VH-VL binders against q96il0. Designs and how they scored, part 235

Target 1, 167 residues: q96il0
Amino acid sequence: APERGAERRDTAPSGVSRFCPPRKSCHDWIGPPDKYSNLRPVHFYIPENESPLEQKLRKLRQETQEWNQQFWANQNLTFSKEKEEFIHSRLKTKGLGLRTESGQKATLNAEEMADFYKEFLSKNFQKHMYYNRDWYKRNFAITFFMGKVALERIWNKLKQKQKKRSN
Below, E stands for the ipSAE of ESMFold2; O stands for the ipSAE of OpenDDE; V2 stands for 0.75 times the mean of E and O plus 0.25 times the DockQ between their complexes.

## First folded at step 8 (VH-VL)

Design Q18 (framework fv_ebrasodebart; at its last look DockQ between E and O 0.19; V2 from the best seeds 0.00; counts 0 for: pae E 13.0 > 2, placed apart)
Fold by OpenDDE, look of step 8:
Parts: structure tokens; sequence; C-alpha cells
Structure Q18 (fold): chain C 167 residues (1-167), chain A 120 residues (1-120), chain B 108 residues (1-108)
């Protein structure tokens, strides 16, 4: 029995973009698309006098980003692997090689691939539903905290104006 | 109720391997990561690694790379941790823990632990 | 590896407030988790995402994160709160989980 080589289970890609914004940046930076998730990472600016509420918002945003990066990185890898397996299996069933006579990678037609997509979507439907649910919850929370931070900033500005008028 | 039930205690000799199982119930197994954490007698918690229950992606602590293998069986909702080339300092209680969905950030549910004793 | 540093022990009288700190590099950029472990038992999550309390955890448990220090606070400490407490964070760069060294809380 051929020793099924222990297929090196790929380590989950660290969804951390190696994108490093300039150190002196006073704003959020958007990096290039991540190679695994294809999502553009955002490097969040940290103010020198970050309030606890601002920090909480930043953390929520960061955590949500990381969650999205990880989800789509995994999803894209799974998709790619399953797609390749499907193609190989189908070609084998047809008695076709993985390469054409011209040496090109053998491909399936659009109809055959439609079956793959349907199956893949069906298989992952529940996962996507949970993702969507959590996505909405996270974004709702972020929006809520954005509102709170906005109010805090307004209040702080008003206090500063009052202090300047009293001096 | 969410539960993680681990296999029983193991006694192994140095150089041997141990495989600990963790059966999950009460939730969708494939939606979460499983982390493994060990605790030597009288010591703190040491993270060993995590596995995605769905994709099977793994991340191992650097200290254990090459000696640890984590796997999952989605059909039985069971996670496995194999530790090879056991040494005396591998004597510990081994825990499986459920991580947050899609990210191994924190552990909300824990197994009861599996004592692995490595003795000559 | 970024190490989370905890005091090895904290002692408190019943009814008093216990405070357990956890310090680490860039901990302010990450969520802290807290676990309670009683002798012979599995760890139990008592705080998540810096300041969120799981269902079933008493309200006397609270947590905060300021700068690079997370703090678990137990108000009105009870004898049943005597346990080891561990902080934990997740490293985004490596996706590693890191635990603090643990703090033994003694209720005197």
Amino acid sequence: as target 1 above (167 residues)
Amino acid sequence: QIQLVQSGAEVKKPGASVKVSCKASGYTFTDYYISWVRQAPGQGLEWMGWISAYEGYTNYAQKLQGRVTMTTDTSTSTAYMELRSLRSDDTAVYYCARDESYLPKGHDYWGQGTLVTVSS
Amino acid sequence: QAVLTQPPSVSVSPGQTASITCSGDKLGDKYAYWYQQKPGQSPVLVMYEDSERPSGIPERFSASNSGNTATLTISGTQAMDEADYYCQAWRSSTAYVVFGGGTKLTVL
C-alpha cells in the first residue's frame, strides 16, 4: 500500500499583512490586497491621547478585520484546493490527463465547472450564513461605538471651549 | 450544552507518542477552531497550537514544531492531538479548548483535561 | 515570544477588591482574555475581549485594558474566588496564543 504521504496540512496563513505604513502617519492606511484573502488590510492609526472608548472601537475594527481576513483566506484556500481536486477527479473519470497534448493544463468546460460551483456553494452554505450573521453583528457593534466616540469627541470639544471662555 | 470530552489518562515511556482525543458536542464543530493547551504539574498554561476544524489548517507553537500533529474528524466532531518523541518534561495535563469562531483568539469552552505521564 | 507578565500571587481579604494585572508588549492593541482555574479543574473563561463577561460569571468580575496592561478586578472577593488566574492574548502576526504566567489569588 503506497504510504499516502502525510499531506503537509498547510498552516493557516497569518492574515496579517506585512504592509507597514510610515511611522509618522496620522491616519489609517489601506494596504494592498492580501495574497490569501484578497482583502485590503487597514492599518489603524493610534492617537497619542486615545480614549478608552476610541481604543475599544479600534480594537473592534481590528478584530473584525482579522476575522474577515482569516475567514476569506481559509475560504479561498479551501475553494482552490477543492476546485483542483474536482478538476483532477473529473479529468481522470474522462480518461484525460492533467495536461493537454500541447502541454497546457487541462481544464473543464463551463458546464462541468458549474456543477463544482453549485456543489461548493451548497456545501459551504451554512458556513456562509454564520459568517454573514456575525458580519452584521460585528459591524453593528462597530457602528454603535463609532457613534459613542463621536459623542465623546463632541463633548470634549465643548468642555475645551468652556474652559477657554472661563480663562 | 456545549461539551468537550477528552480521552483518558495516558502513561508513556520516553520516546513514545501519545494521541489525545477531544470529542465536541452541543455546537457546529466545523465553525470553530480547537486549541490545545497543556499544563505541567504546578506550572502555568502553555499553548500548543490550534487547528481549524473545517479546513484542517494548523498552527503549532514553535517549541513543539515537528513533534506535534493536530487533526480533526468532522464526521465524529473529534479533534486529535498527537505528540511524538515524548520526554519527561512533556508530563502534563493536556486540554482541548474551543476557540472563537474563525479566529483562535480565546477559549470559551475547555475539555476536562487528559493527564499524560511520561516516565521511564 | 511576547510574554505576558502577571504577579505570581495576590492576597485579599474577604469583601475586599482584588486586582490582578497582566502586562505585555503591545497588549493594548489586542484583546485580553482571563481564565480562572481552581485546583484539579479545567480553566474557565471569566472575561473576554478585555472587559466582556461571559454568561454565568458573577458581576463582581470585571476587567479593563489600559496601555499595555490588562487588569482583572474582583470586587467583593469571596472565598470561592480563590484560584489561579491567567491572562491570555492572541498575536496577530503569528496567530499564536500567549498565556500569562498565572496569578494565585488567595482569600485570607
Scores: ipSAE 0.029, ipTM 0.655, lowest interface PAE 4.0, mean pLDDT 86
Fold by ESMFold2, look of step 8:
Structure Q18 (fold): chain C 167 residues (1-167), chain A 120 residues (1-120), chain B 108 residues (1-108)
Amino acid sequence: as target 1 above (167 residues)
Amino acid sequence: QIQLVQSGAEVKKPGASVKVSCKASGYTFTDYYISWVRQAPGQGLEWMGWISAYEGYTNYAQKLQGRVTMTTDTSTSTAYMELRSLRSDDTAVYYCARDESYLPKGHDYWGQGTLVTVSS
Amino acid sequence: QAVLTQPPSVSVSPGQTASITCSGDKLGDKYAYWYQQKPGQSPVLVMYEDSERPSGIPERFSASNSGNTATLTISGTQAMDEADYYCQAWRSSTAYVVFGGGTKLTVL
């Protein structure tokens, strides 16, 4: 099951002071890997006075995370299902049972399994290419909105400073 | 202008399958997801799944996993939904609807609906 | 596993403001969408991304979404607004699109 995005994130060491508890979190925090997607979710902080632009950015990031998690969860399920079907089909063709004499699941050797991996990648090549395109475009949009939020915050600070001088 | 035109009504027996088509026109088919949504008589909307029109990537509602297959044909700008092992409670109007792939804005265009009746 | 709960019906007098709620756990963390469906017709998108109104939808339609509740508001209701209304959230953990159960709006 190939992973993307997960290689850019690690579970923080237990000694990291940047961690915030989830109930009343003051910052985003990174959770454990999701069982189905193998991705680490970001749990987004919602400030009490969040601006409309900040809200749009947060929701876009959350939607993108859910889209990414759902893609990889679905790919992992498809991979597992097709892998078992491939093994079953090849064992059936060889006249072998699905279990060994010890009751363990029968398997194929590495050479035979390589055929599965090649077929799976070939079937899903275009899907992964367009997933990558969507991933990059979503991250570009997020970066654009982060820039807009940064400018909004600077403008609000200048407006606040101007008000103090006029009073 | 923008249209989603679905195939005609179907009458099926329990255990059969049905394949509903949804032909898109007036927009770039490959820029949109196609969702399939059904509505049993007197009931609400039930999402069945979606397919990325160009990628072919699918996501199915958990209830329908193993019974539904969604495909597209980009050369004809047509989406298909096949539901297998039909039961009487699959009697419904089946809709296709589009949503943008990159910045979803909701299902802004819907097909006219296809009545599928499952009876013995 | 998300469930979006709507009241089964709402009744208002002509000219009054109708309010249709949609409740779900942490729904305000996601975009909410609203659809109108008249008898024998396909659904029509009337609000998207919590509070945005598509072109061609009257200004008397508005919406909000915060906490666990999204709300569709129709000011100055008219007889033509009688319909079923569905809320929708996008890409929940167990269903990628989830619809609410629907609300029948009746204008007395």
Scores: ipSAE 0.000, ipTM 0.554, lowest interface PAE 13.0, mean pLDDT 79
ESMFold2 (binder alone), look of step 8: mean pLDDT 90; pTM 0.928

Design Q19 (framework fv_ebrasodebart; at its last look DockQ between E and O 0.22; V2 from the best seeds 0.00; counts 0 for: pae E 10.2 > 2, placed apart)
Fold by ESMFold2, look of step 8:
Structure Q19 (fold): chain C 167 residues (1-167), chain A 120 residues (1-120), chain B 108 residues (1-108)
Amino acid sequence: as target 1 above (167 residues)
Amino acid sequence: QIQLVQSGAEVKKPGASVKVSCKASGYTFTDYYISWVRQAPGQGLEWMGWISAYEGYTNYAQKLQGRVTMTTDTSTSTAYMELRSLRSDDTAVYYCARDYSYLPKGHDYWGQGTLVTVSS
Amino acid sequence: QAVLTQPPSVSVSPGQTASITCSGDKLGDKYAYWYQQKPGQSPVLVMYEDSERPSGIPERFSASNSGNTATLTISGTQAMDEADYYCQAWRSSTAYVVFGGGTKLTVL
């Protein structure tokens, strides 16, 4: 009986996976979460007869994905860095070391960590407002070009029907 | 008028540091990344890194990681690039250039360049 | 780091068409950008987003990008077009900027 080799490749418990798109898919492909941003990348399909409008739309979506990945990768890095700094600062004010007797990193209780989360959100409020503004602007532009592509495709289908009847 | 005006030429010894400034005017500073690009005499353009003027995020070229620090001062609309542990092969013209921070559309404005000469 | 490969030089007669290539793996999946640099001057953006021309750049400049190759095309080449030309792309996922090695365009 043939073995299911893909299941063997996925037996690792690490929780980290690599993006491996199907090479000849006729559709966009969604991969595993990116290590840094925790967002699922889209692997965009390039049709053989891609029109200039279709290419503009695809590249706009690709660039928007890069922008979004960069923002969240940066926010995740900043979050981790500031979390460790907060823990370090609070441990010092309590006269505690950065590691327990077992060698594990010392942590704070849930109520103390809630202070961090509140401060982080408050400190980064304006940055998140600018992200939301830009996200809306980018998605409006993408939707606009999706509409233009849809109209182009309808027009091409109408021209093909007229060509068939003339033939 | 949109301008990026850089600090003047520097002559340095090996092992020293240099800090080049780039003062922006005529646009909303926080809407753009500032890239730093250098060009050794007779050579091509080499991207060094960029800094987001608002969010304090930097990306450095891997070969320069650990030797370069980029900062901004939004109150003066000024970007800074510091290169440490200078070597003779760091002799170059250093440019600052802007690109949109949320949708990069190309480096449409460049500073005049700053010649940094590293010699014994 | 990944590179964008350009020919080191291209020579063309005045009035003829010059083509400068920029090669990179799947470069057509990214936007390509082109810069002109004259001696002693800062670079100038001459093409962006594969084929778009900034205002103030002559119509004789055009560009394309597909597959592994972007191409800058200058029709009716003039003596003032003599310069170094660099392509640029953004690498995926990290937003790193990559420049080509540059092409010296000589008009003779």
Scores: ipSAE 0.006, ipTM 0.583, lowest interface PAE 10.2, mean pLDDT 80
Fold by OpenDDE, look of step 8:
Structure Q19 (fold): chain C 167 residues (1-167), chain A 120 residues (1-120), chain B 108 residues (1-108)
Amino acid sequence: as target 1 above (167 residues)
Amino acid sequence: QIQLVQSGAEVKKPGASVKVSCKASGYTFTDYYISWVRQAPGQGLEWMGWISAYEGYTNYAQKLQGRVTMTTDTSTSTAYMELRSLRSDDTAVYYCARDYSYLPKGHDYWGQGTLVTVSS
Amino acid sequence: QAVLTQPPSVSVSPGQTASITCSGDKLGDKYAYWYQQKPGQSPVLVMYEDSERPSGIPERFSASNSGNTATLTISGTQAMDEADYYCQAWRSSTAYVVFGGGTKLTVL
């Protein structure tokens, strides 16, 4: 019985981009697309006098980013894996090798691949629905806190102006 | 009601392996990660690793790398944790836990725990 | 590994407010989770995402985060609140879960 090679269960890609912005940056920094998620990570600036509300917003943004990075990294990996399996299975069914006579990777035609995409989307439909729901919830919350932070900043600026006029 | 039901207590000798099961119910098993956490007698909680129930992706604590294997059976909504090369310091209650949300960031539901005793 | 530090024990009188701290590197960038564990029982999530309370958890439980310190607060502490409490965070660089050392809350 051929020893079924222990299929190396791929470790989940750590969705954290190793991108380190310059230490002196006073702004949010956008990194290159992550190799797994294809999403550009944002390094959020931390102000020296970060308010609790600003911290809460930053944390929410960061958590949402990590959530997105992880979701798409996993999704893309799963997609790639299943796509490859589908191609291999179909080629095998056709009695074709994985490589052409010219040594190129054998591919399926667009119609055959359309079946894969349909099946994949159908299979992952519920997952995508949950993702979308959570995406909206998170972004709504972020927007809400952005508004609060904006108001807080306005209020603080007004207080500072009043204090300067009183002195 | 969401429940995680673990297998019963195990007594093993040093060098042996143990496989603990965790059957999930009351939710879509494939939508969540499962984490494993152990607790030695009188000690704190120690995270062992997590597994994606859908993709089967795993992440193990560095201390346990090479000795631990986590798996899932989606057909039975069951997660498994195998720990090999058991030592006396592996004596603990082992918990499976459902991770909060789609990321293994926190644990909202826990199994009842499985006592694994490693004794000569 | 990032270590979350908790006081080993906290004692309060009934009706008083208990505060349990959890400190760790970059904890200010991460959500904290809190678990209650009674003797011989599984941990129970009592707070998630720094300050959110699960359904079924009494309102006397609250949590906050300031800088790199998370705090679990139990107002009007009751005898039934005597338990071990653990903080937990997630490390983004490794996707590891990290627990604090636990705090034994005694209600005197």
Scores: ipSAE 0.301, ipTM 0.765, lowest interface PAE 2.3, mean pLDDT 89
ESMFold2 (binder alone), look of step 8: mean pLDDT 90; pTM 0.935

Design Q2 (framework fv_ebrasodebart; at its last look DockQ between E and O 0.24; V2 from the best seeds 0.00; counts 0 for: pae E 16.6 > 2)
Fold by ESMFold2, look of step 8:
Order: sequence, then C-alpha cells, then structure tokens
Structure Q2 (fold): chain C 167 residues (1-167), chain A 120 residues (1-120), chain B 108 residues (1-108)
Amino acid sequence: as target 1 above (167 residues)
Amino acid sequence: QIQLVQSGAEVKKPGASVKVSCKASGYTFTDYYISWVRQAPGQGLEWMGWISAWEGYTNYAQKLQGRVTMTTDTSTSTAYMELRSLRSDDTAVYYCARDQSYLPKGHDYWGQGTLVTVSS
Amino acid sequence: QAVLTQPPSVSVSPGQTASITCSGDKLGDKYAYWYQQKPGQSPVLVMYEDSERPSGIPERFSASNSGNTATLTISGTQAMDEADYYCQAWRSSTAYVVFGGGTKLTVL
C-alpha cells in the first residue's frame, strides 16, 4: 500500500490579459494511489474568481476522476473475488483444502493460474472496450469545455479592447 | 422513447420478501446504472442503492445492507430489487431510476413507482 | 454520511420569485441536482449540474451552487409549480447518492 501524499503542479501560465500568473499556492495536488482503484487522485484547486464555465470544466474533470476511480475499484474487486472463487473451486475439485498445513492460503500452480488470467482477460475484453469508448467520450467533453473556456477568455479580451478604444 | 416500467403494487406480510422489477427500453441498458429509491408515505426520497447494468455490481445504502439484493437480466433489459425480512416501516413507493456517473444528468428517467404495503 | 438540509416549506405569492435552498458541507465542490415531485407522480429532474436546465423545463427555473449552498430559483411562480422539491448530490468516496429532505412549495 503506497504512502499517501500530495504532489504539487502548476495549472496556470503567466499572462497579460485574463490569465492568472503562476503562483505556488495555486496548485492541483496529486495524492497516493487509492487502495481499491490503484489510481492517484487529484485534489483540484478552486480559484475564488472562477467563472461559471471554468467551474464546469473543473467539475467535469472531478467527475471523470470519480468515474475512473469507481471503474477500477470495481474492476479490481471483481478480479480479486473471481480469482479467489477460481482457486477455491479448483482446490475443491482436486480434493484439497483451502489452507496448507502451515495455515497459508493454498494456491494453484502457474499453469492453472495462467488459465484464470487468460479467461479473465478474454471475458472482460468487451467491458474494457466500453470503458475506452466512455473514456474518449469524457475526454471529448473535457476538450469541448476547454474550448468554451478559451472562447470566453478571448471574448473578455475583446470586451477590454472595446472599452479601451472608446476612451 | 426512453422508458422504465415497473411491476405492479404488492401487499406483503411482515417477514416476507418482495421483488420489484424495472424494465428498461429505448436506450442501451448496459451503458447505465440503475438506482433504487423509495419514499414512505409523507416522507422524502431515500436512496437504497445502485447496480451497474453491465457487471451486476452493487452499492447498497448502509441502513439496508444485508436485507437488499439488486440484480439485472441483460437479455431482457430488466433490473430487480429484492427486499427481505419486510417490516411495517418498509411500506413505501419504490422507484427505479436511470443513473450515470459520467457526464451526469442525474436521475434523468424514473419508473412509475411500485407501492409495497407491509401489513399484518 | 453527508447531510443536505432544505427548509421544510416555502410559501410564495403568484408571480413572485421562489427560492429554495439546499445546504451541505462544501456542496459547491460537487454537482447539485434538483427534482420536482407532484402528488402521486414520480420525481422529475428540473435542474442538473448546478445550473443546467433539461429540455422542456421552463426558463423561469434557474439554479446555482457555490460554497455550502445550492439554490433553486423559480421566477414568476405559477400555481402549477406547487410541488415538493428535492436537491441531490453525490458522496464521491462511497459513490452514495444523497438527497435533501425536500421542500414543499406552496403558491398562495
């Protein structure tokens, strides 16, 4: 189980218009891998002057992280459960107990375990394809909102330019 | 037309079980979760749990853990919720709702509700 | 579990603006959702993702979510808007759905 911690990263470049300059206190933080999903969570920075579109983009990124965390947590629990059930059923078929005489959990040889891994991957291939499709859908949505935020920033620059030209 | 159609009203005795069905149509059933939500007479909405239609994995409200089982049948696009060891305070309207965790629109489609009455 | 607190009732005169609040710890860090339920009917989603309105919901419905409070606002309130209103959010660490206790809107 890796140690929990947070890594800093800068999210904002320097700018002259509506861009926020980089600051040490304006960082997303990356934590250690989650116990169930094995994915590193991001703790997103929330600026006080965030526009509604910027908020939607941040929440979409947060929701995508939650979806991804949930998928892999569920997948990892499924893998663990089916692995134990596979081992259990095969030990029963061979007339063996679930524990060795030393109290250690009995296991199968490498060839038998390879059969489990091959079957699990084959059985779950379509599920991973649907996950990849949904991942692309979510990344398209994130890119779309990135474009909307960029247009908002351009529009605000044009408003500032119009105001300056009038006086 | 996206639609969730639930089974009819049930009257049960305390200690019995009830199994409510929820037939989905008009969308790809395996792309979504199904949430179950109940509402006792004069009370608010109480979330019971969800099931992933693709894998059949579940997440149940802590209050109901051990008494509820949710399943799906992908060949009929139908979700099921079974509540065991019924008590009089389980009298409620039980709803299924389509639920999604990505690009969420919340619970955007609801079944018509199934009244379950638990009476001695 | 996280608690979403709503006032039990709100009364408004016809044509006035109704405001229904939903309070929860750091609720603005999550998406908020609003449901309308009329007697004998299933809930209907009226606002999603804090401020987005589904097709078929009148423009007089609007919503916001910031800090600890989400607010559903109905301008030009009509008698047909009398209903129970529920807010909803997620608890991401458990993937639990959380509903508020509901608010009965009365148009006097």
Scores: ipSAE 0.000, ipTM 0.494, lowest interface PAE 16.6, mean pLDDT 79
Fold by OpenDDE, look of step 8:
Structure Q2 (fold): chain C 167 residues (1-167), chain A 120 residues (1-120), chain B 108 residues (1-108)
Amino acid sequence: as target 1 above (167 residues)
Amino acid sequence: QIQLVQSGAEVKKPGASVKVSCKASGYTFTDYYISWVRQAPGQGLEWMGWISAWEGYTNYAQKLQGRVTMTTDTSTSTAYMELRSLRSDDTAVYYCARDQSYLPKGHDYWGQGTLVTVSS
Amino acid sequence: QAVLTQPPSVSVSPGQTASITCSGDKLGDKYAYWYQQKPGQSPVLVMYEDSERPSGIPERFSASNSGNTATLTISGTQAMDEADYYCQAWRSSTAYVVFGGGTKLTVL
């Protein structure tokens, strides 16, 4: 009985880019694309006098980013694995090796690959629908809190101006 | 109603392995991660790891790396946790828990727990 | 692993407000979750994402996060609230879940 090789279930890539912005930055930093998700991580600036509302917004943004990073990291990995499996299976069915006579990786034609893409999209359709739904919900919430923070900042500026006029 | 139902209590000898099951119902199993958490008698909660029910990706606590294996069966909506090379200090109640989102952030539903006793 | 620190015990009289703190490195950058566990029972999520309350959890439960400290507050504490409470966070760098040591709440 061939020992079914324990398929090394790949550990989920920790989708958090180790990108560390300069400590003295007063701005949000955008890192290079993550190797797994291909999304550019944003390092959010934390102001010294961060309000509770600003903190909530920041956390929401950060959490949403992490959610996106994890989703796409997993999705890309799954896609790559399934693609490779598909190619291998089709080549095998055709009686072709994984490598050409020239030693190059054997590939399928565009038509054959179209079948893969169709199947993959169909298989993952529900997942993508849920992702999209959650994406909109999260972004709506972020936008809402951005508005609140903006109003808070305006109010605080007005209060400061009034205090300066009274002194 | 969302439920996680775990397998029954186990008594094992040191060096043995235990496999605990967690059957999920009331929700789309593949949409969530499952985390495993254990609690030794009179102790706090210890996270063991999580598994994506969809992709099967796993992340294990460093302490348990090499000894723990988490798996899922999507056809039966069941998660499994296998712990190998059992020791006396592995005596605990083991919980499966559903994560709230696509990330293993928080656990909104918990199994009833499975007592695993490791005794010579 | 990031350690979440909780007081081992908190005691309150019925009707008083109980506060349970959870402190950890960079906890201010993370969402805190809170669980209630009664003896012989599974943990129950009582607060999520710092201050959100699950359905079915009484309004007397609230939570906040300030700096690197999360706080669970139980107003008008009742005898039924006597339990162990655990804070929990998610570490983005490793995707690890981390629990606090737990706090035993006693209602005197």
Scores: ipSAE 0.129, ipTM 0.719, lowest interface PAE 3.2, mean pLDDT 88
ESMFold2 (binder alone), look of step 8: mean pLDDT 90; pTM 0.934

Design Q20 (framework fv_ebrasodebart; at its last look DockQ between E and O 0.03; V2 from the best seeds 0.00; counts 0 for: pae E 12.8 > 2, placed apart)
Fold by ESMFold2, look of step 8:
Structure Q20 (fold): chain C 167 residues (1-167), chain A 120 residues (1-120), chain B 108 residues (1-108)
Amino acid sequence: as target 1 above (167 residues)
Amino acid sequence: QIQLVQSGAEVKKPGASVKVSCKASGYTFTDYYISWVRQAPGQGLEWMGWISAYEGYTNYAQKLQGRVTMTTDTSTSTAYMELRSLRSDDTAVYYCARDQSYLPKGHDYWGQGTLVTVSS
Amino acid sequence: QAVLTQPPSVSVSPGQTASITCSGDKLGDKYAYWYQQKPGQSPVLVMYEDSERPSGIPERFSASNSGNTATLTISGTQAMDEADYYCQAWKSSTAYVVFGGGTKLTVL
């Protein structure tokens, strides 16, 4: 079983948006780790009788996932490129090639790499702080709309119950 | 309504530079990359590079390294691509596209293209 | 140096199924994307994430990606499907975006 993207290539067991079982058995489902962000995406099912408020909540959850996926994909790119640049720069300073005799990429030892990890964390500290702030803001908004949807459903049940009593 | 609007066609002489603009609207500009892709007459698509609109981080195609510069202006939601030391084989239509190359959605919106003609 | 190889042209009769391939080393380990381009127009994304279809793209379009080959399939091909088709992936070590050379689909 290939690990990268394998669960998402088989449409029959995956429940992708193009194919979905009957409505009552249709569910959100969690796919394999994204090839770039390494995060598992949730694929949201759209109910047939979704209210405008329910739609707003679902869109907010979808947007939050897309934002989170994008952040980590971008961070993985930045990390990989800066790591490679650091290794290449240090190998060049040592007069070494980019490949070993076996053809594999040359690397630095853990002590040498510690400077990179410290520098990367320091350079990206502010970005991660804003990510954490935005994460909490988005989760607060989602929780807020969950409450509004719950209230809407209670109100609709009360209005329907009131009509049946009066008729 | 998501839209990418590019600057108009340009005619340049060999050795000159060209700077193409791409104004984005209808989405949060800083959440996405902008890719630049060119297409010579009768030829296929050639990726030139991308820029992160938020960070300004760039990645240029090896063939163009040293000749291309990509920038953004977040206050106007505009991306720019400058190609220097123009040659006749740089004659092409230059596209900007909203890029999610590390996300599952791909290049989902493209500009209308800007024809740059390099002739002596 | 990743290269995505597509056949230069594919011909199909109206109503038949067209199949356009895109070959690259370990392409199945990457997401593949497909674009349609008609003369004088910008490319349009028609498939993403190997097999996902954007809203507005007819269900006649499907795609797969495994091993070294991604495949775009158009069932019930119509005259309006006549266009150039490009596959796209990226080169892992440099995060470069890579396009295939393109395939001209002709509907005879």
Scores: ipSAE 0.000, ipTM 0.528, lowest interface PAE 12.8, mean pLDDT 80
Fold by OpenDDE, look of step 8:
Structure Q20 (fold): chain C 167 residues (1-167), chain A 120 residues (1-120), chain B 108 residues (1-108)
Amino acid sequence: as target 1 above (167 residues)
Amino acid sequence: QIQLVQSGAEVKKPGASVKVSCKASGYTFTDYYISWVRQAPGQGLEWMGWISAYEGYTNYAQKLQGRVTMTTDTSTSTAYMELRSLRSDDTAVYYCARDQSYLPKGHDYWGQGTLVTVSS
Amino acid sequence: QAVLTQPPSVSVSPGQTASITCSGDKLGDKYAYWYQQKPGQSPVLVMYEDSERPSGIPERFSASNSGNTATLTISGTQAMDEADYYCQAWKSSTAYVVFGGGTKLTVL
């Protein structure tokens, strides 16, 4: 009985980009695209006098980013894996090897690949619907907190101006 | 109602393996991660790892790497945790838990626990 | 591994406010979760994402997270609130889940 090679179940990619902004940065930094998700990570600046509301916004943004990174990293890996399996299966069915006579990786034509894409999209449709729903929910929440933070900043600036006029 | 139902208690000898099952119901199994958490008698909660029910991606606690394997069966909505090379200090109640989102963060639903006793 | 530190025990009189702290490196930058565990039972999520309360959890439960400390607060503590409480966070760099050591809440 051929030892079914223990298929190394790929560990979930740690979706945290190793991008470290300069220590003295007073701004949000955008890193290079993550190798798994292809999303550009943002390193959020933490002000010295961060308000609780600003902190809540930052956490929500960070968590949403991590959620997106993880989702797309997993999705891209799944896509790549299933694509490869599909190609291999179809080549095998056609009696073709995985490599051409020239040693190049054998590929399927656009029509054959269209079937894969259709099937993949159909299979993942519900997952994408849930993702989209949650994406909107998160972004609405972020927008709401952005508004609150903006109001807080305006109020704080007004208080500071009043205090300077009273002295 | 969302439920996680685990397999019954196990008694194992040192060096043996145990496989605990966790059957999920009341939700779309493939939309969530499952985490495994254990608790030794009179001790705190120890995270063991998580698995994506859809992709099958896993992440194991460093302490358990090489000894633990988590799997899922999407057809039966069941998660499995196998722990190998059992030792006396592996005696614990083992819990499966559903993670709240696409990330293995908080655990909103828990199994009833499975007692695994490792004794000579 | 990031360690979350909790006091081993907290005692409170009925009707008083109980406060359970959870301290960890950069915990303020992460979401904290809280679980209640009664003897012989599975843990129950009582607070999520620092301050959000699951359905079915009494309003007397609240939580906050600032700096390096998350705090679970139980106002008007009742005898039924006697349990072990665990904080939990998620480590983004490794995607590890980390629990605190647990706090035994005694209602005297």
Scores: ipSAE 0.137, ipTM 0.717, lowest interface PAE 3.2, mean pLDDT 87
ESMFold2 (binder alone), look of step 8: mean pLDDT 89; pTM 0.924

